# VHH binders against Transcriptional regulatory protein CitT (citT): the designs that were tried, part 3

Target 1, 230 residues: Transcriptional regulatory protein CitT (citT), of Halalkalibacterium halodurans (q9rc52)
Amino acid sequence: MTKLYKVLIIEDDFRVAQIQEQMVNDHPYFHVISTCRTGGEALDYLSEKAAALDLILLDVYIPDVKGLELLWAIREKFRDVDIMMVTAAKEVDTVQEALRGGIIDYLLKPVQKEVLHQRLDAYVQKRELFGERRQVSQEELDQLRQVQVRVQVGETPLPKGIDRLTLEKVVNALEEAETQGLTAMEGARLIGASRSTVRRYFEYLIHTKKAKAEVNYGDVGRPERRYFLC
Below, E stands for the ipSAE of ESMFold2; O stands for the ipSAE of OpenDDE; V2 stands for 0.75 times the mean of E and O plus 0.25 times the DockQ between their complexes.

## First folded at step 1 (VHH)

Design b16 (framework vhh_7pa5_2)
Fold by ESMFold2-Fast, scan of step 1:
Structure b16 (fold): chain B 230 residues (1-230), chain A 121 residues (1-121)
Amino acid sequence: as target 1 above (230 residues)
Amino acid sequence: QVQLVESGGGMVQPGGSLRLSCAASGFTFSNYAMSWVRRAPGKGPEWVSTISGSGGSTSYADSVKGRFTISRDNAKNTLYLQMNSLKPEDTALYYCARGGIAARPYYFDYWGQGTQVTVSS
């Protein structure tokens, strides 16, 4: 059984806070335990309840504080609580300052339920890796950091010859194959592409450290190359 | 847009049976592993079962093995959960979920609204 994550929402617009609370509570792994409309209310709440809290959804435009001052105040006193920012702007400077304040993610207003749930799923994955594993490999840390960077600044542009929809199909096929993996030929049959196309996508995933390959020597004179999702 | 809609929940006595359905739209259903996840009152989510995109591979939580059967109809874009020999501890809101890009059974990118199953005498 996976842990139930407890969320605090800090948002001055009552209607927006209510919509966000409903979206969070619709996710089976999360439960909103309180909402605060001002920085003062939030700091008072955290002084009493921070130990029971896992995640804060923090609006960047709170009336009683300037910009990211509330983020910095929370980080100075309540280090163990994770913060995800919600902002109306694609402002690079705002995101960079928030990253310096130690946020784990950000969302753009208006918040889309699908996007929020994807970020919450990524959060569960990160907490599982950190909380349940005694030692995390460098490769695992690099992958976690890579996903975090993509979410913070938007998705990295794909190289020529790599299509995002096809890449998603390839990743899903590898995920479905579990620990047994896929050859390029098996992948080609599953997604309806050529062997050379699937191999190109598999090699791209290896280059980005999202997949690995193992060589297995069978009855044939040439070794078989199998691909696995990391 | 991706949509997952569960149905088939209800009230049943211990030892009874229910069949849950999940209608999927907005994506190529056969390309994704699909799962059932449940949430009991006052508790966190518990993964129940997963089925591969082709339907050739299935896995189950120890608490439901031998009692529940997951299946899918790719022509109808529908996921099923056949629940037999129901126990009071099976009482929960049951969610249909699409498998995520991570290689973990309970990492999911889309969820339905859930369907309530209540087992009581």
Scores: ipSAE 0.000, ipTM 0.253, lowest interface PAE 14.1, mean pLDDT 75

Design b2 (framework vhh_7pa5_2)
Fold by ESMFold2-Fast, scan of step 1:
Structure b2 (fold): chain B 230 residues (1-230), chain A 120 residues (1-120)
Amino acid sequence: as target 1 above (230 residues)
Amino acid sequence: QVQLVESGGGMVQPGGSLRLSCAASGFTFSSYWMSWVRRAPGKGPEWVSTINSGGGSTSYADSVKGRFTISRDNAKNTLYLQMNSLKPEDTALYYCAKDFGYRLWSFDYWGQGTQVTVSS
């Protein structure tokens, strides 16, 4: 299958690079075309192949360069290639500084496949909006801005069937309902999803202890649950 | 439709003060946490401050603690940022943002922004 987006991985740990390559290649739209272990190797590769690249996954720690020097060198010379950084928890402050330099996002080590795929999905949305639309809706632009400032500190990957953006819409609906809460049907009407989908997200929030449910006892049919944020 | 409109930006000298406002519409303003986020030329977005739905709880970035004060008027659907002791480093486009309330960095909607320039 033909992939739309070509990725370069810059990571000095061979095992980490292999795992990242596998996770990227598992996405239907992305393909890793090369892996570099040093800054010198990466700059040499980019001097010949930058025009063929869409995205770089860049480790914060690369042993032959100091701090963010490699990031700044790439941004200065290869402006059209997007960069997503991969960082250890202790390096988060350094990478937040890098957001000021035009990286599109960052990921916390150990990288989790579902989280990476969500960020790659957001990247696809960004490229499609900027490539084919002459204007972008406020909601779409705001979601892209949100991705750029998002911090992945201590986040567990979302389970299959739970989408981050849909989860955030569900949380917003519950937040607006406050003490009144929402039934799955009411939530479905507010966000434009099916009742079964919204119920799945509500139950996920209960399992993560971010929501609670109270049973609404009726005289007809099955008892209905009403959901509230904790 | 959610709409956020920032105002109050301008040019001030170092040590000066400025008050930003954000007029919100299209959602139940009093039910949402609200934040201020800024973006300087050549930089990515930086979170500045957050206030909870009732206005009783606030948090600030270390770079602005003691100098900036976030507040809200739920009757007027308006968010404010009082900026004192302004520094050249505070020069940025300032956005108000609708927050989910369960994560500091989770923003649902951003406004169009208002420019603040601090120069001698």
Scores: ipSAE 0.000, ipTM 0.116, lowest interface PAE 16.9, mean pLDDT 74

Design b3 (framework vhh_7pa5_2)
Fold by ESMFold2-Fast, scan of step 1:
Structure b3 (fold): chain B 230 residues (1-230), chain A 119 residues (1-119)
Amino acid sequence: as target 1 above (230 residues)
Amino acid sequence: QVQLVESGGGMVQPGGSLRLSCAASGFTFSDYAMSWVRRAPGKGPEWVSTISWSGGSTSYADSVKGRFTISRDNAKNTLYLQMNSLKPEDTALYYCAAHRYGLSYEDYWGQGTQVTVSS
């Protein structure tokens, strides 16, 4: 029987946590057992008579936690649980510290379902391969790396402040919104970024003629700017 | 000595109902989260539902939400899955699983019970 992996999500934004839970539960080998909003709640959950747990999806920005203190607290008490960071934190020092903490992966918000599933697939392959205690070939290692990393040769340089991964997620969000489009606030909630960040990416897509914006007036006369893919 | 024994499977027509049971022995049932997982012919395993050690939390795959209900009786060491409004797509071998992270990670699986939805 193939092993089922049980997941704990630690994320203070209820909507973001719900989206992450849906994405994880859509994977046939992974299941979310619980969601915690604070570090205190997470540590209480882990120390109680809790559900079985394989993997934690951990955000850096938790209200009652300073920096990566929760990561180190979990490592100190629950060393055998794997941790995957899912966070908006892009600071090099933060990423390096988390990697030194032995996390299995680091994903930048906003996370698209396909990208998350590729990382979860790589996790399963790694667990199955190393669990067999067999010799590992270079080709097997290369296959694991290829699944996790998406590199496009000859990519067009992007302007300062526009990140390719974030841009792809913004484009995907607009595609999924279809004819309804998205406001900057709706996009921010969907992709786990700030309203100003999403607006910047939307405006970039308008500048490159890949998107358009329309202003709608509601019953109360308040204007609402919505963005659509061309 | 750990055993999980599923029962209650069978053949049913679309729109029908079945109740699966899983009898657990050889471990402290109330300390484990329990899951139902299914495997359709030619496909990989698909998670169906999970219930926490106390029964206080439940979760479901989107494909079964509103149709299936997971429950447990810790006094009887038994897990249940009430399946309503069954569809041909629900045809699969259904497995009971027990999970806990304690001194080490523990994972126990049953042999499965076949559910066939056809007319």
Scores: ipSAE 0.000, ipTM 0.116, lowest interface PAE 17.0, mean pLDDT 77

Design b4 (framework vhh_7pa5_2)
Fold by ESMFold2-Fast, scan of step 1:
Structure b4 (fold): chain B 230 residues (1-230), chain A 120 residues (1-120)
Amino acid sequence: as target 1 above (230 residues)
Amino acid sequence: QVQLVESGGGMVQPGGSLRLSCAASGFTFSNYYMSWVRRAPGKGPEWVSTISSSGSYTSYADSVKGRFTISRDNAKNTLYLQMNSLKPEDTALYYCARVGLYSWEAFDIWGQGTQVTVSS
């Protein structure tokens, strides 16, 4: 049986919270059971009701707490609740630290209904993969293990424009391609990103001496590069 | 090897219908939520519809709700999109996409797409 997921929204702007609540409630599997405007309200609510919650939508900047203090406070006391962060684009670097703190996902402001529903669908998929006790592919297990281990042990600083999780997808795609390698376009298809984005990650791996490239002149004009792991 | 292959696109007049198919291979299709995403000329990708692994849940973009129907056949590893009452605004390259397990992006693999053109 598919169970309805209970959501808490922590967001200091009442109008933003109401819009997010409507978007969440429009998803058949999710229901917002409360909204909190401050960290103090949120911690009080969780002290009474954490066991009834599945997911928290948490704004990065809440007026009564500094930075990620609320995230760390929730993680210290309420380990079984999943957290999805809501962040502005300029706050993306803060999200990387939050991923290390064990959040399950993040959303960029302004939140669009279609994007939120895609993330909620992915959340349900993750819950059902193990909750249903169905047979899970080795690749799916390996991907989940790699993400969790890398988040916990991810102490390597990355340059601006290189995201740790996207880098993992790029490395995994190259590993799967083995001796055949990948062009930027092939990598873009496998990862679901733009060619320019994948090329940036491939070039980063070359810079760090984890990959190499060979040039093919199959098409006249711009030569095609094929990338391989070292 | 993980692969998604779309088919069924074409040219239709406004008010017409098309049925898109997506053949999946190289992974356990029945374990994944699947989506249709479209890209109109000069626009970024727009999510159209999602279906759960069992098919028990479906969701649609407001722009297509009531006109499009997503479905799947897990025995055949195939995803479908029935498109009715087509409008010129539905003109786009339609992609089959697997819903991902990673936080930075909702989809982890895409097909090559199938073109749908709605014109009078």
Scores: ipSAE 0.000, ipTM 0.285, lowest interface PAE 11.3, mean pLDDT 76

Design b5 (framework vhh_7pa5_2; at its last look DockQ between E and O 0.03; V2 from the best seeds 0.00; counts 0 for: pae E 18.7 > 2, placed apart)
Fold by ESMFold2, look of step 2:
Structure b5 (fold): chain B 230 residues (1-230), chain A 120 residues (1-120)
Amino acid sequence: as target 1 above (230 residues)
Amino acid sequence: QVQLVESGGGMVQPGGSLRLSCAASGFTFDDYAMSWVRRAPGKGPEWVSTISYSGGSTSYADSVKGRFTISRDNAKNTLYLQMNSLKPEDTALYYCAAGTYYPLRDFDYWGQGTQVTVSS
């Protein structure tokens, strides 16, 4: 059994909140338990439910809130809930003030699901370093710093179903094919995997902007996708 | 060795009540958050409730809010779940679990479960 982290979204735009909720709920270890559209609504919710929450996704631009006043109100009353900013506010003074408020992360809109999931993974790793125990060692604190360095270096976890060794083989095969590219069938022959496996890796590379595809009509037969490194 | 032993399950009519207990041994009970998890027939595991190590914070799945109450007695190393207004949907095997945080998070210790059956 895996702990399910409970999330509150504070976002005044209903459609944006729905998109954020879908992104969070797609993560296997996180679940949105409520969404609030105003600062007053958020503070009322927290007064009743703060003990049920692990994480708040907070926008700066909320109708009844000036600047970061909601962040500070939450910090004064609900200090055990973690806050991640998800906002279009990019002014240096705003970012610096939020960081002084003890937020765990600051994400600029528009947020891609992959980026959000990377930051949620880092949050889980930090929480797992401490657990529910009463004390921490210096070695455990140093591990927390290593988690932050890995995130800053841009190390990206691979999706379920993508193996790093196989991905390396697929990239090498595309490099070797140069301007000719490969079909999924040609890739399967080269790396010794199924056609569907190779296509999954090619589509992953397209999704991450490392590859492109073209449709090629042959003299006889159906059109066929060919894949190229970008 | 670590043990978590659930008890108090049984058969009950809809609208009835049961109180589950979980006796813990072999670890420092009051260093752990404790949870109840259930597995209904044909479904995967469902988190039910969690209580912090001190008992000061509790949380519940939406499906049980207002009906179930988690509590703990750290002097007796015992976790409890009071279940009121039981519904047929509450029929499941109920597990006691000790929660710590690890990479990719899993509970540290589990019981064997106690069966709750709500007959219509």
Scores: ipSAE 0.000, ipTM 0.108, lowest interface PAE 18.7, mean pLDDT 79
Fold by ESMFold2-Fast, scan of step 1:
Structure b5 (fold): chain B 230 residues (1-230), chain A 120 residues (1-120)
Amino acid sequence: as target 1 above (230 residues)
Amino acid sequence: QVQLVESGGGMVQPGGSLRLSCAASGFTFDDYAMSWVRRAPGKGPEWVSTISYSGGSTSYADSVKGRFTISRDNAKNTLYLQMNSLKPEDTALYYCAAGTYYPLRDFDYWGQGTQVTVSS
């Protein structure tokens, strides 16, 4: 299995939470494992499950707590979980207080999928940088602090779990399949890897805008996901 | 490796009841919210119900609200769906899924499914 970042959504509006979950789950490296509608639910969940979590998406307006009290409560007890806040308005005082509370980022409502995915991409880069090295150089820290939207990558290092030679085999298999596409199982048979491994590579190609997927909706049986080069 | 095995489906008349079960293995069941998703012939998947990791919170699609009850037994790694007052429109293949809403991205966490047919 590739590293999959586990996400908790804290949002009292059921429909907003559903939309946010769909956006997060559409990212190849993130999976929402739970959704809490109140601060009480969130604190109960974290008291048992904080070690399983990587990231919290936290709405600033939760009815059962005053202002940002939930953020402060989480920071006091659960310091190893990263928090990204979602706010209905760009209020300087609210954002300043949240940053003082140790959040890693914030998003404005309505959340746009492309903006969320850009922030999640930056999060993955940060985690991979610190996860790969015992020591982080000053140059690497400066790079992380100076990440700007204008920076284009010509030779981005491949993420952990993606091997260049295997990626080339996966791309070649998809090219040979042309308009027919491949399921993860078909790809696994062609390159001699596990289904989970090939699916990881297919999802990486979707993330980098080099592939797309369609789901086959037969009358009976499991939905089948089929992958194509763009 | 992750496995989800659904059971309890069958044929019933309108107004009847069925109880579906989902046996989970290969992951820490009580870390996840769990959902039921159904697929009717010729239709895309439809989210039916979700239960929180502890069982303390539940949610339902409007089409089943008041008729279906989702529950879980974390000690047994099992998810349930009690279906009452069944209607012909409930005819579908029912899937157990890890996570809160459908469509879920990770199809490897879907079970084999269990067929529910409601007909007179």
Scores: ipSAE 0.006, ipTM 0.418, lowest interface PAE 9.2, mean pLDDT 76
Fold by OpenDDE, look of step 2:
Structure b5 (fold): chain B 230 residues (1-230), chain A 120 residues (1-120)
Amino acid sequence: as target 1 above (230 residues)
Amino acid sequence: QVQLVESGGGMVQPGGSLRLSCAASGFTFDDYAMSWVRRAPGKGPEWVSTISYSGGSTSYADSVKGRFTISRDNAKNTLYLQMNSLKPEDTALYYCAAGTYYPLRDFDYWGQGTQVTVSS
């Protein structure tokens, strides 16, 4: 399937829109076809071009829109277009309402390119499940039910090689480990990443004073660092 | 000094399998998405697959979907491409590249390539 997914960005901040456009266009399966700055502009565009559109990246904070009114307007009139929220809005009620509006994903700004691409890949995978099929199995339906909402916590830009979502997973793993802590190996197993990758995240957490490391000499083997949340 | 060294190429019959490897050095491997690109004789470069820096996301060209699997071992600074159900049209020089695919951009780093030939 050589389909290039067409993306509409609805974003008032031109700089942000430009960055997002670049990120999207860097993905081999996606292309931004237009950017709208207002709800009115968006609805006008959709009235003419919705049939050609696959995905909307939608910000909550649109100048001529109150709350998620634009989302609902789009849902009412243009049901066949998928919507991914990309916004600084982190309020729980906003997220919940957006989910009720049938969004496929919710990303908090600032969005890292890697994270966006991961989510776009997930989107493609989901879309391809249906293919040209007229019927779906229960298993396929079960796969479709997974609307993954990713909430990126934190306003501070992460260094290169540190993904917010992965960082959260790593932090969660450390939290679950409590006083036992985790070695890089144990972390790797839990997260499903390489030891070096997990170590990078652990060390990042140490650098940011969120974690500490202790050297464990307990086993006859090589001393290994064990990491703990502070 | 940045190096990407591909290996694992060779000649195989249609329906056969190959596993390509790419050994990376001279840069922070874990910071980069990695890709495979191939170039068939007389054709331009064709993107094959990309894997995110963490390995958490993978993408494939339609032509190889379901047959090829990209993976990486960041501990070993190595990128892999498992190629199954190979077809004659898969014949190409396969390059390891650092970065994500952008149709109008070059990758940050390229290897020298490994030749894959699928022929009966």
Scores: ipSAE 0.000, ipTM 0.223, lowest interface PAE 13.3, mean pLDDT 85
ESMFold2 (binder alone), look of step 2: mean pLDDT 86; pTM 0.875

Design b6 (framework vhh_7pa5_2)
Fold by ESMFold2-Fast, scan of step 1:
Structure b6 (fold): chain B 230 residues (1-230), chain A 120 residues (1-120)
Amino acid sequence: as target 1 above (230 residues)
Amino acid sequence: QVQLVESGGGMVQPGGSLRLSCAASGFTFSSYAMSWVRRAPGKGPEWVSTISGSGGYTSYADSVKGRFTISRDNAKNTLYLQMNSLKPEDTALYYCAREYGFDLSGMDVWGQGTQVTVSS
């Protein structure tokens, strides 16, 4: 039987909470069972009902707590409940602290329904794999990493002509090449795309400061660029 | 002066119903989100429900979802809380509050409260 995942929203703005509740409830596998506006309400709710909860959507900016104090309080007492951050806080230090707190995902406001649903889909996949309580293989772990990377790339707005799946393949090829890098021709052969397509993706990665290029001046032929991840 | 006056409380048996009212005066009622907050003896305030100024958005505490309904009549400057299937744990003083910024700490103008007692 398909499991219905139960969600708690912790969000001080009731209008934002209502929109988030609608977006979550529109997903067939998720249902919001409560919304709390303060840390005190959330901790009281969890003391009574944590066993019935699967996932918390948590904002950083909650009135009666400072910074990520609520995250740490939840982690101290209710480790089995998963937390996904949904917040306007985009400071690197805040994101890193939340990751150290063992969150499963971090979403920046304003959240688009499609992006939220992609993250919820990834969550279901993780729960199904680990819910079987079996040993995981390296192949299964690699599959989870690919899904997570794809969802993270999908969260970032992409320009016309750049496809998320193809971008992921291009990034993976560059990662495997390590310090040796790749020419557009080599990349094309590895991912099964045209040289012009791979070059377009490489140039996009340079524009976003994810890659760099060095010019190759051979004795024969035109100069060609070799691309490396930063 | 800004005023909020709650009414409609009383004693009921478990499973009973009550409708609370809050009469607001001294401010543009439709411009403010309004909340119901309750306080049991010896405990801090517990948020119960919120409704936006237009009435287009409502939110409820888990403990009351499906049993309580918040509503407002902006023409009469009145907020309501319909309470069904009441339980002993609903026993508390119920307060009407005006919101600044849509959080419990941003609430101002608490009324005197109306007592709800659920007992056999």
Scores: ipSAE 0.000, ipTM 0.079, lowest interface PAE 20.7, mean pLDDT 76

Design b7 (framework vhh_7pa5_2)
Fold by ESMFold2-Fast, scan of step 1:
Structure b7 (fold): chain B 230 residues (1-230), chain A 121 residues (1-121)
Amino acid sequence: as target 1 above (230 residues)
Amino acid sequence: QVQLVESGGGMVQPGGSLRLSCAASGFTFSSYGMSWVRRAPGKGPEWVSTISGSGGSTSYADSVKGRFTISRDNAKNTLYLQMNSLKPEDTALYYCAKGRWELPYYGMDVWGQGTQVTVSS
């Protein structure tokens, strides 16, 4: 039988925690039993209540811990509790470390109720499948995988003036150009942006060592600067 | 809809070979770099290999370099991974992903269902 899953929220921002609690409690199969604001508070709570707990919603940015220190402390002492990350942390290293720590899911803030509920539904399906304490088949595992069709990994925060969707279009255009490269004008035509905008993105890629520029002075005519992915 | 469907996994003895395929649809395949990523039991995802949209540039994780070859057929919208000299440590679910793993702003944002590779005697 389906049971009521007990949730602990670890989140230092009271308003964010309140919103997450309301979203979780709006799901018919989940109930928040406590909210902790610090790592110390969370570890103390788990020492007394871990056996009653099914799932933790865990933020990376907790005041009294560094990085994923709290995730590893929980894994060392309370390995049977499932963890979902709910955090603004987009760094690839942080996401990879969390996944290596055996988390069940990773959600980027701000989280919409519909998205959270979809992930909670997937969690219920997993618990029901494994709750029978029998062997699982490859077909059952494949079905479970299909519930999480899309996985997002490692987005580094971008500086002012650089939009992620535009950056992806610029990188795609440079990949398509291969060894020929692109001028800023050619890039602008391909992605439907201004020359000055594309040049800004090309210069950003050079700054981050993901692209290079070369100038051809050999032709009779004005020199053209061309950009290439590294 | 963007779809990625992996196939070609199976059980093989150490030293054996397998060829994985990934059928892509719903996007302009040749315009995007593609990657193979694997997840071993109890471990997080590990990047395996990346290929540029044209196929002119490839990169590999140190653990598979010299044994695995990534390739693509843009006319068929298909990505491949030729795996030779397989080791027990290669046992994992293998996923293809749209995007280049080495470019964090263009990381793996779409995964298929995966294909299981088991290397054991």
Scores: ipSAE 0.000, ipTM 0.214, lowest interface PAE 14.6, mean pLDDT 77

Design b8 (framework vhh_7pa5_2)
Fold by ESMFold2-Fast, scan of step 1:
Structure b8 (fold): chain B 230 residues (1-230), chain A 121 residues (1-121)
Amino acid sequence: as target 1 above (230 residues)
Amino acid sequence: QVQLVESGGGMVQPGGSLRLSCAASGFTFSSYDMSWVRRAPGKGPEWVSTISSGGGSTSYADSVKGRFTISRDNAKNTLYLQMNSLKPEDTALYYCATGPRYSFWSDYDYWGQGTQVTVSS
């Protein structure tokens, strides 16, 4: 089931707007429905079409408005439309003011397609999570946090006794084992660690719901615990 | 699910002709009115033409009347746009969409990725 998100670009520079439109339209879930060059054009468009619009890409530097006045005008009348800033403005005060206006993201020009698509992917995940008139569980909110942590590679807080580099090796070994899974002994031999160490990492992955374990009786009279990625 | 794939665009000189096609799948094509909509650089989407579900009724934007012809083949789930006497102002990305002439582009529920038409001397 494909939901197509409708995008309005507000950008004075014709070439920049065309590049942004191409980048957005290259994403399978997004489509640009209009491009406005001035605040007046944008407000006129929104007065008729805001209810059908999902996302605005908004520049700070629009000729007929001062600073973030257009952001505040939009927020006063059209608060249900999401706004992502795409601008050259780097000042901390400008970023903070935009955040107070409830923007969903802030991108500095020049923006690369891969970066824009990553932010659009995060937007889709958020929209799918919240949906219409649906309550969310703590587990669903935790999933949203985990998505953000995945984007912030390498700085995940880990419990004591779990080393990031070793965890990456353990996850890689489980990925390579696919449907066959790994015992703690097999994992230990693959990554060059002790069985007790690998078992600790496997149990951590189970605790974080990244892995599952299955007990089998493959050897003579003894259960064997095998671990699989979810 | 619902998929629309436009093709047939390209570069032509003023006065030239192109025929666009739209292959539809994932829905009962013969039950839907179909439209062509275009988007020129720096402008919002512009409705171009509509054809009724059975093919018995057609309508066109004033800018293309007499030059463009919309048609459909319900047995092949395909929509067509024959474009004659092309002008530089016809330069745009052309989309097929499910539905009649709507006031706004975003009222269409399904449309394809589009096919580029460039008219240049």
Scores: ipSAE 0.000, ipTM 0.108, lowest interface PAE 21.1, mean pLDDT 77

